VHH binders against Mitochondrial protein C2orf69 (C2orf69). Designs and how they scored, part 14

Target 1, 361 residues: Mitochondrial protein C2orf69 (C2orf69), of Homo sapiens (Human) (q8n8r5)
Amino acid sequence: SSCSQARTMNPGGSGGARCSLSAEVRRRQCLQLSTVPGADPQRSNELLLLAAAGEGLERQDLPGDPAKEEPQPPPQHHVLYFPGDVQNYHEIMTRHPENYQWENWSLENVATILAHRFPNSYIWVIKCSRMHLHKFSCYDNFVKSNMFGAPEHNTDFGAFKHLYMLLVNAFNLSQNSLSKKSLNVWNKDSIASNCRSSPSHTTNGCQGEKVRTCEKSDESAMSFYPPSLNDASFTLIGFSKGCVVLNQLLFELKEAKKDKNIDAFIKSIRTMYWLDGGHSGGSNTWVTYPEVLKEFAQTGIIVHTHVTPYQVRDPMRSWIGKEHKKFVQILGDLGMQVTSQIHFTKEAPSIENHFRVHEVF
Key: E = the ipSAE of ESMFold2; O = the ipSAE of OpenDDE; V2 = 0.75 times the mean of E and O plus 0.25 times the DockQ between their complexes.

## First folded at step 4 (VHH)

Design p25 (framework vhh_8emy_2)
Fold by ESMFold2-Fast, scan of step 4:
Parts: structure tokens; C-alpha cells; sequence
Structure p25 (fold): chain B 361 residues (1-361), chain A 121 residues (1-121)
């Protein structure tokens, strides 16, 4: 079954202040990587990449001299996003009898939101390895989980090692794919694709059988001098169930930093965002163990929490709001730079507003 | 105030069929995925089956796949488990559970009282 690429943006002006503020004459290359191994070759994840733009017309206050005076390319920044329950590729969500109502929050659509939020960064969506009932995200490669994806945190699962190796392997695969595409610029017929399941063609991932690349009508380019991941900086974002990955990483900090490569990776993380974290289970939906948080406070990572009444004011899951408050309080007391915001407080709690946190964080 | 009440268990011979029911109250049944979990004497809980909020998706443990069928009736707030070709190893107390984590995370507020199924030769 064929599927068209995401609609080409019609030529025209920006329709609003927010679109104008994030708008740049810039395009990104999109890659869908179906099987990326971590440290254990048998443990793989799917990743969606929106590569940082290598070309663009940057409006400079003083064009020319400042950028050309600097011979060094800036370090690459990478945003890593862990999706919540229900989230999947647009095609899969649209065909699901219950999840179609949340199709605006597909992996592709969220990646696009993040690309606008972080215009000069590589955007990585790290898909969970298993979905229970085609709905509940299970991060089995990142945290010990039961059949339902309920996390059981420990200090040595290997989440940091998995994440680091997953990124190394994904980045190398992305560099190879982008390089091969650039070598074929002379054959525009073979580059043109409208969602075909062909090994010799780029695929938008519409059929889901074998995903290769997503291509926008406008040309996108990668940096001429892509740096290694050792020179990169990172922002980590968890949404809803995806926050279990961030939580597990906190539990592992003390042990993980004993590995020099992982310690260097931890030191390259600038910011971590918890977007409306929380789940059933009655405990550890937010990390509240003082010893774990003391270790976290030593990293210098900047912390942002963005929550909604859906998670923190649900009477059926009353622990979530209490744990969130305790998480923020302890980190603040330890001297961490923590920003906490609750959104949509004037509206009734809803799963729609749970997702809409992506628009306001 | 969430209540789940199982029924339909009993003593049967191997190869027989039973249909278990779970009556739900105190919450909006149609908004939650529902699960069947069983516990045999001297063993921990074993997940058996799950069903999505509308009934469009179902999932089964390997040990019961092809023999058991989960279903729900949202208007009557009732969850069902049709059990065919019963085996002695299916003998257990069967529990209805709301939400995927309540049973496994030390949170049992939304678990029912259970219904005993005994399959004896």
C-alpha cells in the first residue's frame, strides 16, 4: 500500500507571530532507522531523525564578518525524545481504532514541533522496543519492565550504556545514509519518492514495513564537517511514559559515571525535560530518593518539568502530584537549576491537554 | 470507591469451558483498559489477557493464546474471559484488574476479590 509524503508546505508567508519567530529559510533531512543496536546487539530500537540543517539563510544583524571570522564549526547539539503511550508513526496511529484521535502527536509531528523549538539541533525520536495492546509504550531496553511496561528501577540495568551506544550507532548510520544520498544528486528520478517500499529508494515510512528516509520538497543539507558525538551536547526529553527512561538514567548515575565514556556523555548533557511525567504503579513515577537526587545534583544538568492537571491532579493517581512536588523540592534544596511549570490549570484535566504540553514547554 | 467483582469460576473437568465475568463500578469503565490476572497456589500473579478501552485490541499470554478470549460490554460495565479447552494448569484464582500497573506495583486498590477456577482430572 502506497502513502504520500507529508504535505509540501504551500509557498506563502508565516501566518502568525510564533511561526514567524521560529521560521528560517532552512530544511531538514529526515531518516527513519528501523533497527539500531545498543551495546547489546540483540537489543535494538527504532529511531526517527530530523538532521540539523547544513544550509540556510540565517538573518544576521551584521551579515558576513562575524560568521566568517570564526573558522570553527559550532558543536552539534542533539535533542533526544522518548515518546509516551499511544505515540507511533502517523500511519499506524491513523489506522488504529482508538489512537487515531491523537494522530497530531505522532512521532513525525512531535519531531517537527521539536525541530521548531530547537532549530539548530539534531532531533532524535527514540521509539520504545515494545507496545502492549498497540498502545502502552514499554522501554524494555532502558528499564526493567513487566508485561505492561511498568518500570522497576534499579541502579545497574545499563540504560546509560544502551543509550550511548544506540546514539553512536544511529549517528554513524545516519552519516552513511546522508553521504550516500548526496552522491546520487545527479539522478533526480531515483531521488523522487512518494512513499515506495523499495530498497533502492528513499521511503517516507508510510507503509512501516521497511523505513529508510523522509524527504521534504525543499533541499536539506547536513553540515560539511559533522563532528563526532564526543564533541556533541545533548538535551534529553521524556514525555509521559517516556519519562521512565529519564528516571532510570537518574538511578544509574553513580554507577554509570565509573565508565569513562559514559561519564563524558553525562557531562555533555546540558538539559533534561520531564513533560507531564507520571504513570500508574503508585511509586517512583517521579524520582524522590534523596541519595539518587544528590548524585543528579552534582551533574550540573539544568532541569525543566512541565506538568498538567491530567497527571498531577488525578484523584485516581494521587501519588503523581505528590512525587512531582517532592522531586522539584529536593532538587531545589540541593541547589540544582530547576524550572517547574503547571499548564492548563484553568481547564478541566484532559488527555488532549496532556499532549498539548508539547506546544507550551 | 473503585470496585471490581469477579464471578463465573467453578470446578470443571479438563477440556471444559467456563466464562468469567467482572462487574465494575466507581469509575468510567469505558475509559480504561482492563486485564485478567491469575494466581495459582504457591505462585506469584501471572498476567493472562488484556483488552483496550473500546475492545478493538486484545492480547494474551502465550500459555492461553488460542484457548481464551477476552471481551467487554461497556454499556453494562462488564469484562469477560471465555476459557475453552481448560487444563489442570489453568487452576487459579482469576482477578479482574483496572489499569496495567495496579496489580504489579504494590497498588491493589483496583483489583477484585477473585473467582476460583479448579480444573481437576
Amino acid sequence: as target 1 above (361 residues)
Amino acid sequence: QVQLQESGGGLVQPGSSLRLSCAASGFTFSKYDMHWVRQAPGKGPEWVSSISESGSYTNYATSVKGRFSISRDNPSKTLYLQMNSLRPEDSAVYYCAKDRYDFWSGYFDYRGQGTQVTVSS
Scores: ipSAE 0.110, ipTM 0.569, lowest interface PAE 5.1, mean pLDDT 77

Design p26 (framework vhh_8emy_2; at its last look DockQ between E and O 0.56; V2 from the best seeds 0.00; counts 0 for: pae E 3.2 > 2, grease 26.1 > 24.2)
Fold by ESMFold2, look of step 5:
Structure p26 (fold): chain B 361 residues (1-361), chain A 123 residues (1-123)
Amino acid sequence: as target 1 above (361 residues)
Amino acid sequence: QVQLQESGGGLVQPGSSLRLSCAASGFTFSKYDMHWVRQAPGKGPEWVSSISESGSYTNYATSVKGRFSISRDNPSKTLYLQMNSLRPEDSAVYYCAKDRYDFWSGYSEFDYRGQGTQVTVSS
């Protein structure tokens, strides 16, 4: 069973146990990174981070024990989600005269759904850089796009480099969160302890090798571990229009592997999910080019496809279902382990069931 | 039966203005984004402008931004395109179009219903 709570603001200094959170409280727990640079410093994306629930302990590095190797931090798993059309921050969607109907599928709410699906993972929503009519998601930083965001895939756009650099910069920015440091700095000044760490604060947030013991009066506002690239693994999820990013990454695999950092990143990707892919172009909804899929099959990445009749059984867009079937068949023939499910097969195609794929995949 | 009827074209001098209208019937007009598309001889369709179903948001092709203005009147089921500072490059048959089914449609899958209206900018 579960309980829920709806609140405008958090209680005072209470860091107690949490029940199932209301949509408003969950939206306030997301960290919104409004300008994250990618491969080109001028090309940025907005990212949203939601960490798994629970309290973490700060690592303590005790001096005087040189014979023992420092313990490895636990490996982190990160889910990277690329949203589809219409999806935006909840505040933007509720003020949109047309999109408010779909507010349950806001970036924050989908992040919450994904956090329940992947409970031991950090959830990252990677927002497109442009929206036409405040409705059509356009992934211009990842793939050559027309004005509605329909892709023109190629091998050299630089999507892998862009994604890698977004993650490097986003992880750094999330570790430098001022709300966490601001709480500790104020409490540190009021309590006063002889740790002599204050003079080190004249640089851009560098704390040096100084550590704090567990008996320090730190507030419980630190309820999660910061994201870390060290020994991290990744799941990539594209939904609807967001699948164009995953498709572009496939086109780039052969060239992207030539960079050793990007090759290491590719090797850290465990799983990729295509959720009901679609875009406004008249073709190329699913990758069906054998040379591209041959390179993908060599990665050993686990592939999941989840589709609904809205996309794959639309008589006006019959290529989508054919391309999806061909994608799955070619990868299967290449020896890749591909799971594929069609949901809501006994129901008429609908936009609601298109979004509800998030609940059943 | 979806029906779109364009009007308001004509032969004009460079720098002139024209206002195109599109009367819509056979569907719930206020539920669909609407678009203007043009086609010059020997070319494929070229997207010109879009307006959201409520009329709250608009977008324009770079070649017409600042010169053209799209609007709609949902009670009268009418779409408009005000074209100012017309250039010879704007000469084309202009079609209004509705989105196919949903927000994924894009201009390449527009419904082109009716004969369109010819705009000719001479000299």
Scores: ipSAE 0.360, ipTM 0.719, lowest interface PAE 3.2, mean pLDDT 78
Fold by OpenDDE, look of step 5:
Structure p26 (fold): chain B 361 residues (1-361), chain A 123 residues (1-123)
Amino acid sequence: as target 1 above (361 residues)
Amino acid sequence: QVQLQESGGGLVQPGSSLRLSCAASGFTFSKYDMHWVRQAPGKGPEWVSSISESGSYTNYATSVKGRFSISRDNPSKTLYLQMNSLRPEDSAVYYCAKDRYDFWSGYSEFDYRGQGTQVTVSS
């Protein structure tokens, strides 16, 4: 009775090459502007700037037909981002005993995510002026708020004036910072030349060391064209608590248009994104006033809403989902270009998915 | 059932100190930011101080900043308010409050379930 031992050939475990996408995401250095004054000297915000990756336009020197008009610098697009609760600088979040788990959504990381979403754009993160318990983002300079940053919207708080002046001052400060960095690179190269090597005579026949031509790495001088407000276009993004700023801007539209400079700024806004809007107030998470939305419809701004079940399917905050639907409906009825997407609809409501809206919108 | 029980109030002279306590039960104390609010006769509720879940962060109303100190002991589920340099204008019923929901539930409505403790500062 010959027991034929069936050698079960153990199928070789295909070592799935984890493509470690070592995204050497060259950590584009964010410029931090620690105190930017807005509408008045008492209203200041911190701003983070991530400059557009200059695609090295390899100027293919196509033989210049001399009559080609100097290509007008491409219109500079600017993305303005208003963070939500818990979001802070990466170093602060990593040390936060309660919020360290959300460090992937730091201001620098979100700026980087947005830079991928909006190529060839300047990314501005406009930080709230106050954080209650280092958690609740309070946009006190843009909207009247309670202690936790829940908004009391009105028509005359001066959010548009504040935003406009913040941008004016931030643009000026960023230009000055970039200009100083360019000057410091030039001054380091001039000092090295004066090493007067005294000609000591000694004869010995040392062999011809091949002068390694240090290939001058063409430091492609990213021509940081200083951002000009006059030729700039804007995208506004509010995330979670940051949406209170966008909402306040809607309430002020009618009055803000009376100022010529602010009206020009409003006309330069192309798109607005509401990313999973929410605050700790009991109402007005979404603007549903027909009079306010009628003024908004006259701007021609494109509206995108990206929400998750965390906000719009919360049984304890059922008004959020209702107001969101009503907001989208009214804008549609007014003939606005509005899109609405609910992400992660097959998943349970979660804070993780609330933040993940940044990756999928 | 959520219960908050305030204690430590009394009649004191100006410049004196009091320590209020709030015993918490019926919920996971360490998952909630905690608050002190006060109400003086004929006035609305006034926020006094807040402390984060871990106790690492605190905030104070401008009127009490530098005089009052909020603290918590999560194992004993107790909230404290040390009140120094008391003034007549600090006279009120003091209430311990929690958020109705955890931080991520998005509600900042105070859940006032204590009876409060009377603080009276008079010469």
Scores: ipSAE 0.798, ipTM 0.920, lowest interface PAE 0.6, mean pLDDT 86
Fold by ESMFold2-Fast, scan of step 4:
Structure p26 (fold): chain B 361 residues (1-361), chain A 123 residues (1-123)
Amino acid sequence: as target 1 above (361 residues)
Amino acid sequence: QVQLQESGGGLVQPGSSLRLSCAASGFTFSKYDMHWVRQAPGKGPEWVSSISESGSYTNYATSVKGRFSISRDNPSKTLYLQMNSLRPEDSAVYYCAKDRYDFWSGYSEFDYRGQGTQVTVSS
């Protein structure tokens, strides 16, 4: 990294190398989508979008050649982030009497960190559908869970179909939301034109089907926004409890790829990151079933794991470190591209360092 | 060292109210989420309600929502369950439960449950 984050406690140790909040990150639009349906309209999630920067490639080498071919736009890339426990919008965290001390790890702040880490990408934070005691993330739409959000994995829950449809619907809703002002301008012109063109009627007497007459204006407005997700590529990131979503997706690979749309989606996933995954329950905090991991290894997805002593060296949760080691070992033995790092090994295990994995991955 | 002592159960008629108490000792009560769990004869344990460390947030099983209220008094190290509009199907031994961890709990992993208090709602 050629950039030092100003959010460190001891920035003086950076030797003066500082990355100002980039113009690219500052120019991104932020949208909160409160109710996005998946494949089942009754199963919705809230998403936070930090849209990709709208910068194009401008050629200045030959200004006298107006017949030059247009540069092809860069491929569309989307980063999907599943937060851990206690993470919420900054306003909610600051008001939480028990978890306000971790407000720096709010959904908005993490989205900003991810935008710096993945420039030129759409950043999606996918919020859980339920939060036990307003602090424990429950991904009920992605994995079978008990009342406390502890996962019970199976091969056919429908997590991939939910994620795929959630993304399609979220993307379409984001484009429609951004086009609202343009659509209203076009609608004014269209409505006026329809009234003037109405035979045997008064110029200001257009009535009846105004809502229906505006429908075609929606298509025109949509043409101003990015194309569909057909050629998009994806990075999936789970943090802490959010890793249960990534784990469930692995269990479903064999069954999910039977759906042509889901198979295409799986083939568009470039990289998956597990950030300090682990939870209570005594087992299944990392995927260690050889048959499941064999299916995963066939995808060509690049795997990164970043863990801390908080999860992998906790005597009260000794299975986590053993399962992580087995996950990495099996995937490596299967020939998968896997990178694994343990951070903050010289510091005492802490919740602060658990969150600080976001700064070093 | 950790101790939980439930009390307040009894035999009541349908539609009645009871308040259960749980006296805690041997741990920093204000640092743990607390729970009520019940078990009827021939059934497995059923989670009833949870309350966060500060008492600011509560959750309830669907079967008791709107009828039961969980609360806590951290200075006195006491957990309460106010049960209103009791039904025969509420008959069970009620247990006070502490989460295992002082943070990152909520996986229905309970340590140091007490002896329980019997609630019988006669038809």
Scores: ipSAE 0.513, ipTM 0.785, lowest interface PAE 2.0, mean pLDDT 79
ESMFold2 (binder alone), look of step 5: mean pLDDT 81; pTM 0.827

Design p27 (from a13 with S102Y T104G T105S M106G E108Y; framework vhh_8emy_2)
Fold by ESMFold2-Fast, scan of step 4:
Structure p27 (fold): chain B 361 residues (1-361), chain A 122 residues (1-122)
Amino acid sequence: as target 1 above (361 residues)
Amino acid sequence: QVQLQESGGGLVQPGSSLRLSCAASGFTFSKYDMHWVRQAPGKGPEWVSSISESGSYTNYATSVKGRFSISRDNPSKTLYLQMNSLRPEDSAVYYCAKDRYYFGSGSYFDYRGQGTQVTVSS
């Protein structure tokens, strides 16, 4: 039940909204990983990856003198995105009797927007494990939730361990898929090349032994160093209901950092974005517990909140705006780097502007 | 202005069937997901079933799955719950509930009717 699958998909998607894309985004390899296990093999998520472009030296022109200095590889950065309600693969959304109207905000279309905003990063969309009525995202692997996905936060659910292992497993699966092109080229060249004998001593051996030695030598000599998550940095983004995952991670910080692997992962997170976070129902749409936020402030993570009147200025959901203000105020009082912006303030609150936060953050 | 009026409850024996109705007014019924929730004396509310705005998708609590069927008639603004093979544990006041917003995300059901009592007793 630990076996995972991967598919390569076109970044352009099926009939999504047109946008001006960079050459880098158009050259990114897209993978859909249908079943990726976390720490618990019974808890899996689907992930969509837009890989960072320019992974091969042969595909780029390098300026300067190659003999002077060994260039350092660029730092590896990963952006992790947790979608909100109704968001699904474009094909699924277009076939849905109610969700088709929001097809511009499909997982593929949002991944493309994020790839444009973070051009040198791996973009991961982490799909929820369950959708109530095929509309309401439920992150059952990340947070205790009722049937509608409304969270009940606690300090020990295991969201950090799940996320860390999910990323390790997803990255390994993606490297197996992405390296196939390079491996195929290598195998073609290896088969076509002649094996050379060692000049230091000549022994009369059969051709089969020489061919076998040449194959093994080529395999060892042409072993490229794969990227590793050990030196990677991370940006975490939640949109709307997806923010419940970020919230749960905050509740777990005190206990999670006791695990050395998870502590190292936490230290690798640079920035967290809450994009129009908040939802109807539940006790905590934003984290407002001082003890939880004190632990968060010790991490050095940079915080950005981007909200719209749809969530924070709805008279029928007045708690959301109050909780958001308290979240920002407490973190600011604790000396944390926090930036907060309210978008579309001159327009009437709308679901369209709720989604359009993706265009302006 | 939002009004939800439940009906169809009663006293029945185990194994019986009942069909609950909820008449909605004061909002655009066809634009909202609708839900049934129940509450037994001394217990908190328990979610029973949900239906999407068009009726294309339904969900059920594990305890009622296979026995209950939720449906809706948007032209008449009416929500239904067909309850089959009733058990004593199903005894509760049943409430029709409106999701607060189109992207309600499992919000608490503030727009409840007066409820209809279902009692399953031998």
Scores: ipSAE 0.331, ipTM 0.694, lowest interface PAE 3.2, mean pLDDT 78

Design p28 (framework vhh_8emy_2)
Fold by ESMFold2-Fast, scan of step 4:
Structure p28 (fold): chain B 361 residues (1-361), chain A 120 residues (1-120)
Amino acid sequence: as target 1 above (361 residues)
Amino acid sequence: QVQLQESGGGLVQPGSSLRLSCAASGFTFSKYDMHWVRQAPGKGPEWVSSISESGSYTNYATSVKGRFSISRDNPSKTLYLQMNSLRPEDSAVYYCAKDRYSSGWYFDYRGQGTQVTVSS
């Protein structure tokens, strides 16, 4: 986040507020969890956690008098972010001959932007399990996909169960990691990692379970853990291709709510953001089935869509804009709290502005 | 404006080799990932191979890995597929396709296709 314009202002001024938020973000604990299992132990994802920070957060987790109620509620809001195509760790993007131009939109940089947008929340970046050509994000654990990660939606793939168990397991791993600074927690298995210590290639599981902390974390000053998921509230954000995960969750609502744990999880979701969603495929880039959207409208979740001309005014992908309008219209007609904005309408459509939606939503 | 023209198909014996070409025009070829897709009679399209904008990254369907090789020549705006050890199961119409951020089953554009028939 930029603080240049606030350089000469005091912390109490409007410009000083940006420097305060940057300082808060820099105080956050950061963890990279390389292999987190979902409900199926063979389905795992890599997650990046940027833990909540702020003056009140330490006190929210203070032990109360055992004979009395605790004086403050624990920190309890989590933002879950699903990246789009191209996005990866900064190190990986800078080494890619085509993706280095988009390095500002790395997982670490986007997590930082989200931390400024949601200053009192834990930020989870949920990385896709496969990347075709080191470029096309494939959410194989969340939705049935072809080789390019294009979704084939159904009502019972298991995305909600995967997400819920992924968060439970990630929460437990993060608590173990934060209580044992610089100690092993889980094996490295990402072939994209700089150490290249994939279990399949090393034949050495004894190289140890490790968690990596990001550069921006202040590990020494903080010992925060995500709160119990029973008390947590959630915001879900998809960007571009990452929106296929949000879409799949909508298809599953009717069946997923039959599971009491998943129903409770659904009821803990407050807001969902679609950031410039769209992909090739000719259909289903946005959910337009009235039956599915009626179930969604019953949840009470607040919906925000932020789109750019890059997706919704592309004549070669004309279905995207039409589907987006239909999605918003049907939800509005059903009485759902839905807000839609089109950004950068006075500029030429560009991939740069596609990414810049992160700055303005 | 966008055009993709495949060539190089034909009737060959099992075990033979063919090199397919795709001449691109009407767009900045060097800025798009390129793909080969095939469709056998009575079947849906099957992805065969992909190559990144720079040519630095390639991927292949399991059924063709080790037998097929994808390449591109950005100055000449041409995509290639070298097919070795051809099998009857490889018989299909082969299409080249473009999409900068392909995530769909259908690509922004595909060519008219070139027929490959592998039979005795």
Scores: ipSAE 0.208, ipTM 0.627, lowest interface PAE 4.2, mean pLDDT 78

Design p29 (framework vhh_8emy_2)
Fold by ESMFold2-Fast, scan of step 4:
Structure p29 (fold): chain B 361 residues (1-361), chain A 121 residues (1-121)
Amino acid sequence: as target 1 above (361 residues)
Amino acid sequence: QVQLQESGGGLVQPGSSLRLSCAASGFTFSKYDMHWVRQAPGKGPEWVSSISESGSYTNYATSVKGRFSISRDNPSKTLYLQMNSLRPEDSAVYYCAKDRYDILTGYFDYRGQGTQVTVSS
């Protein structure tokens, strides 16, 4: 549920905040892409897009003479988010007998948090391709993993190629969808002036079947600038299990940059965030191989890690905190811009605070 | 201090049944997914079955599906594995494991001592 009770004494997270966040998701320009292929058409992911607001994009139009130049969209910044375990669409989480307790951290609610954190950016949630027991996120298209999605990293799995092609295909699908919506949006006062045929006859519907609009009530708020890869820049964010995708990308940097298109994509990544990453397994929860990190340091990407006691001070997973410190230290020693912060140090470790890292990073 | 104590193993003939039990202590049993894994001599660990916190969801390795049944009793903090139609290939030490990531190959943070199951003709 989005908002149920006004008299909650101590809600899980914030009851008031979750109601506001859910309402904001419904009001924004939102698309669900149910089947986006990667380089291998049999390997697809579901993506959720919160497009940047049209007014914000127009206000960022920096040049020039408004009278004579052909209008071009301003350069776009895109945030790519890889969710953790239990996270799914709000409707799915509320129906799950165990995951309903974490419904405030649904894909829609997290996308809204990220939209507030990155107000002028397009927010993309990249959903995993499989969930074990309907709980454990498995990024089978991005990394070799066991039944629970715990990774086995290598240098050539194809995660960068998959991500790049996933973006190419997602941008094309969303461009077509948003362009159709722009063409089919009618000013109620000017309906009689329109020379366009009805929406059902004006648009090519073949690709529209894979795209759903989340925003129903605020049609006038739709973006007039569809996502574009031209001069795009990227921030990548992994949360919890989602961090295995970021880790795999680091392992592939040396090989991936040999592809000119992927090298250009790597150079367009500005910042990467690790939000409370961790798993069992005794090693490789954080990347600590000097050769891998030397390649990473050459990219100029800005690194931020935000961790909580839930992951880095778990006595049963003592390697996580040690590997995190080693990751930060090696990158710092290599001259990379690295910021690390541990949150909620004065509170008992909890899964609630694990998720609340989204509110404070 | 996490403790997992497996029991119920033994030597049985092919086609027999065994029920394994795992008594848990030192953590809030009802808040963790639980798993059964097995390891035969000279082999790496093999995941057998998983059960969610509430018992609402179960999953099984293809090799045991239809023959094994996982269950739990949260009030007694006990995990069970009912094994029917046992085969020589099921011979292994069976471990009760806590936490979804305990099943990483060659590594278990939260497993017990194990209980030996031997299926011999």
Scores: ipSAE 0.026, ipTM 0.418, lowest interface PAE 5.8, mean pLDDT 77

Design p30 (framework vhh_8emy_2)
Fold by ESMFold2-Fast, scan of step 4:
Structure p30 (fold): chain B 361 residues (1-361), chain A 119 residues (1-119)
Amino acid sequence: as target 1 above (361 residues)
Amino acid sequence: QVQLQESGGGLVQPGSSLRLSCAASGFTFSKYDMHWVRQAPGKGPEWVSSISESGSYTNYATSVKGRFSISRDNPSKTLYLQMNSLRPEDSAVYYCAKDRYGDYVFDYRGQGTQVTVSS
C-alpha cells in the first residue's frame, strides 16, 4: 500500500525514487564489474549490470516442465548508458561534500530508472575511467580528451572497437563461473556495491587512476538468458558529458564498418538517445559535420534528443543550443528518423532539471 | 564587472618559494571551481592546478605535484597557489581562471602575474 519505505536514500526534492515490487519472486539483480578490459588490456572500465526482468524469473515454469520448449528464444536487448559529471556509485556520492545533494542520480538509481523504462532489457552503466576533481567524467578510453574530459574528436581513436570488446569481455566475465564478480539484491538489500569495504582513500583530489580493485565479492553465480551477443540488439544512451562517447562513435562510423565484427555490431544498434548533452570546450558539443552525419543517416538508427534550458539556453555556452539545432536539422534533411524535445521550458534553468530529464525522456 | 586579479609573482632563485593570490569579484566565488594556468614565452598554456567549489578536492599537473599546493578562502573570495622548490622550468605568467563545467576553455581569466626563476 505504500512504497515510501522501500528505499532509505530516496527523498531529497524532485529526483524520483522508483517504487517496485519487493517480493523475492520478482527482483532484479545487479552485477558490478570493477575492471573490464577493452581491446587494449591496459584500458579498462567499471560496469554496472542490472539484469533483464522477465526471462529468468517470470518463466519460472521452465524448471517444473523441462519438456516444454518454445520454438525460438526471444530476442535479447541491451541498453548501454554513459553517465555524466558528478555521477558515481551511491556510497561515493553520499560521502562527497559537494555531490551528496545529487545522490538520487547515482549509477544505481539511474540504472533503476532505465530498468523501469526498458523493462525487458539488460541495463549496462559504463563508468568513465577517470574523474577530474572527483566530479568531471573523463572517457579517456573512448575519446581523446584534455585533463577535464573535454573531447577532441577524430575518425580513428578506436571507440567502437573498445566498446564492442568491453561489452564482450564484461559479458564473458559475468557468465564465467570461475571469474570473480559482485552480485547485489537490487529491490531491498543494497543500492550500492558492498564489496568496497576496504577502499584506498585519498581525501584530497585524485589523479587519473585506471584500476580500482574490489576483492570482497560473494562470487555467487547468477543465471542470464540468453548470455550471447550474437543476435543481440542495442540502445545507446548518453547523458550530459556521457554524450561525448556517442559523438565519438559517429566520427568513427566510416572507418569502423571496415571491421566485420564492428560492422555487425553497428547494424545491431537500433536507437541512440542524447540526454541533455553539453560541456564547455567551445565546439563539438553536438556533431555538425555533414560528412559525418551522412554516414550516420545510412545506418537506419533511430535518434532521440532530449534537452533542457540548462544546456541549450546557457549564455555562457551559447554554442550548445546552436549546435543542437544544426544536428537535428541536418539529420532530418537526410531523412533520418529523429525526435527532438526540450523539457522544463517554464521553469528556471537548474542542475536539478538537467538530471530530471531521466524522468521524462 | 567580473574581475580576477593575480598577485605575488616575482624574481626568485631556484629552490625558493612563492605564494600567488587571486582576488575575485563580480560573481559568486563559492559556486565555481577555480584553476591556475601558466604560459611560458614561446609555449602554449599549461594547466597547473584545480580546486573544487568547497575546497575539498584538488588536482595537480604531474610537473608540479608534491611541490605546489592550491587553496581557497570563500569568505574573502581569494584563490591561492603555494609554490615550493621552484625550478627554472616553472618560469611563466600565472593566470587564475574560473570554470564551473570542467574544461580548458576558461571564462574571465585574469591578467596574470609573472614568475621568473633564475640565478
Scores: ipSAE 0.422, ipTM 0.746, lowest interface PAE 2.5, mean pLDDT 78

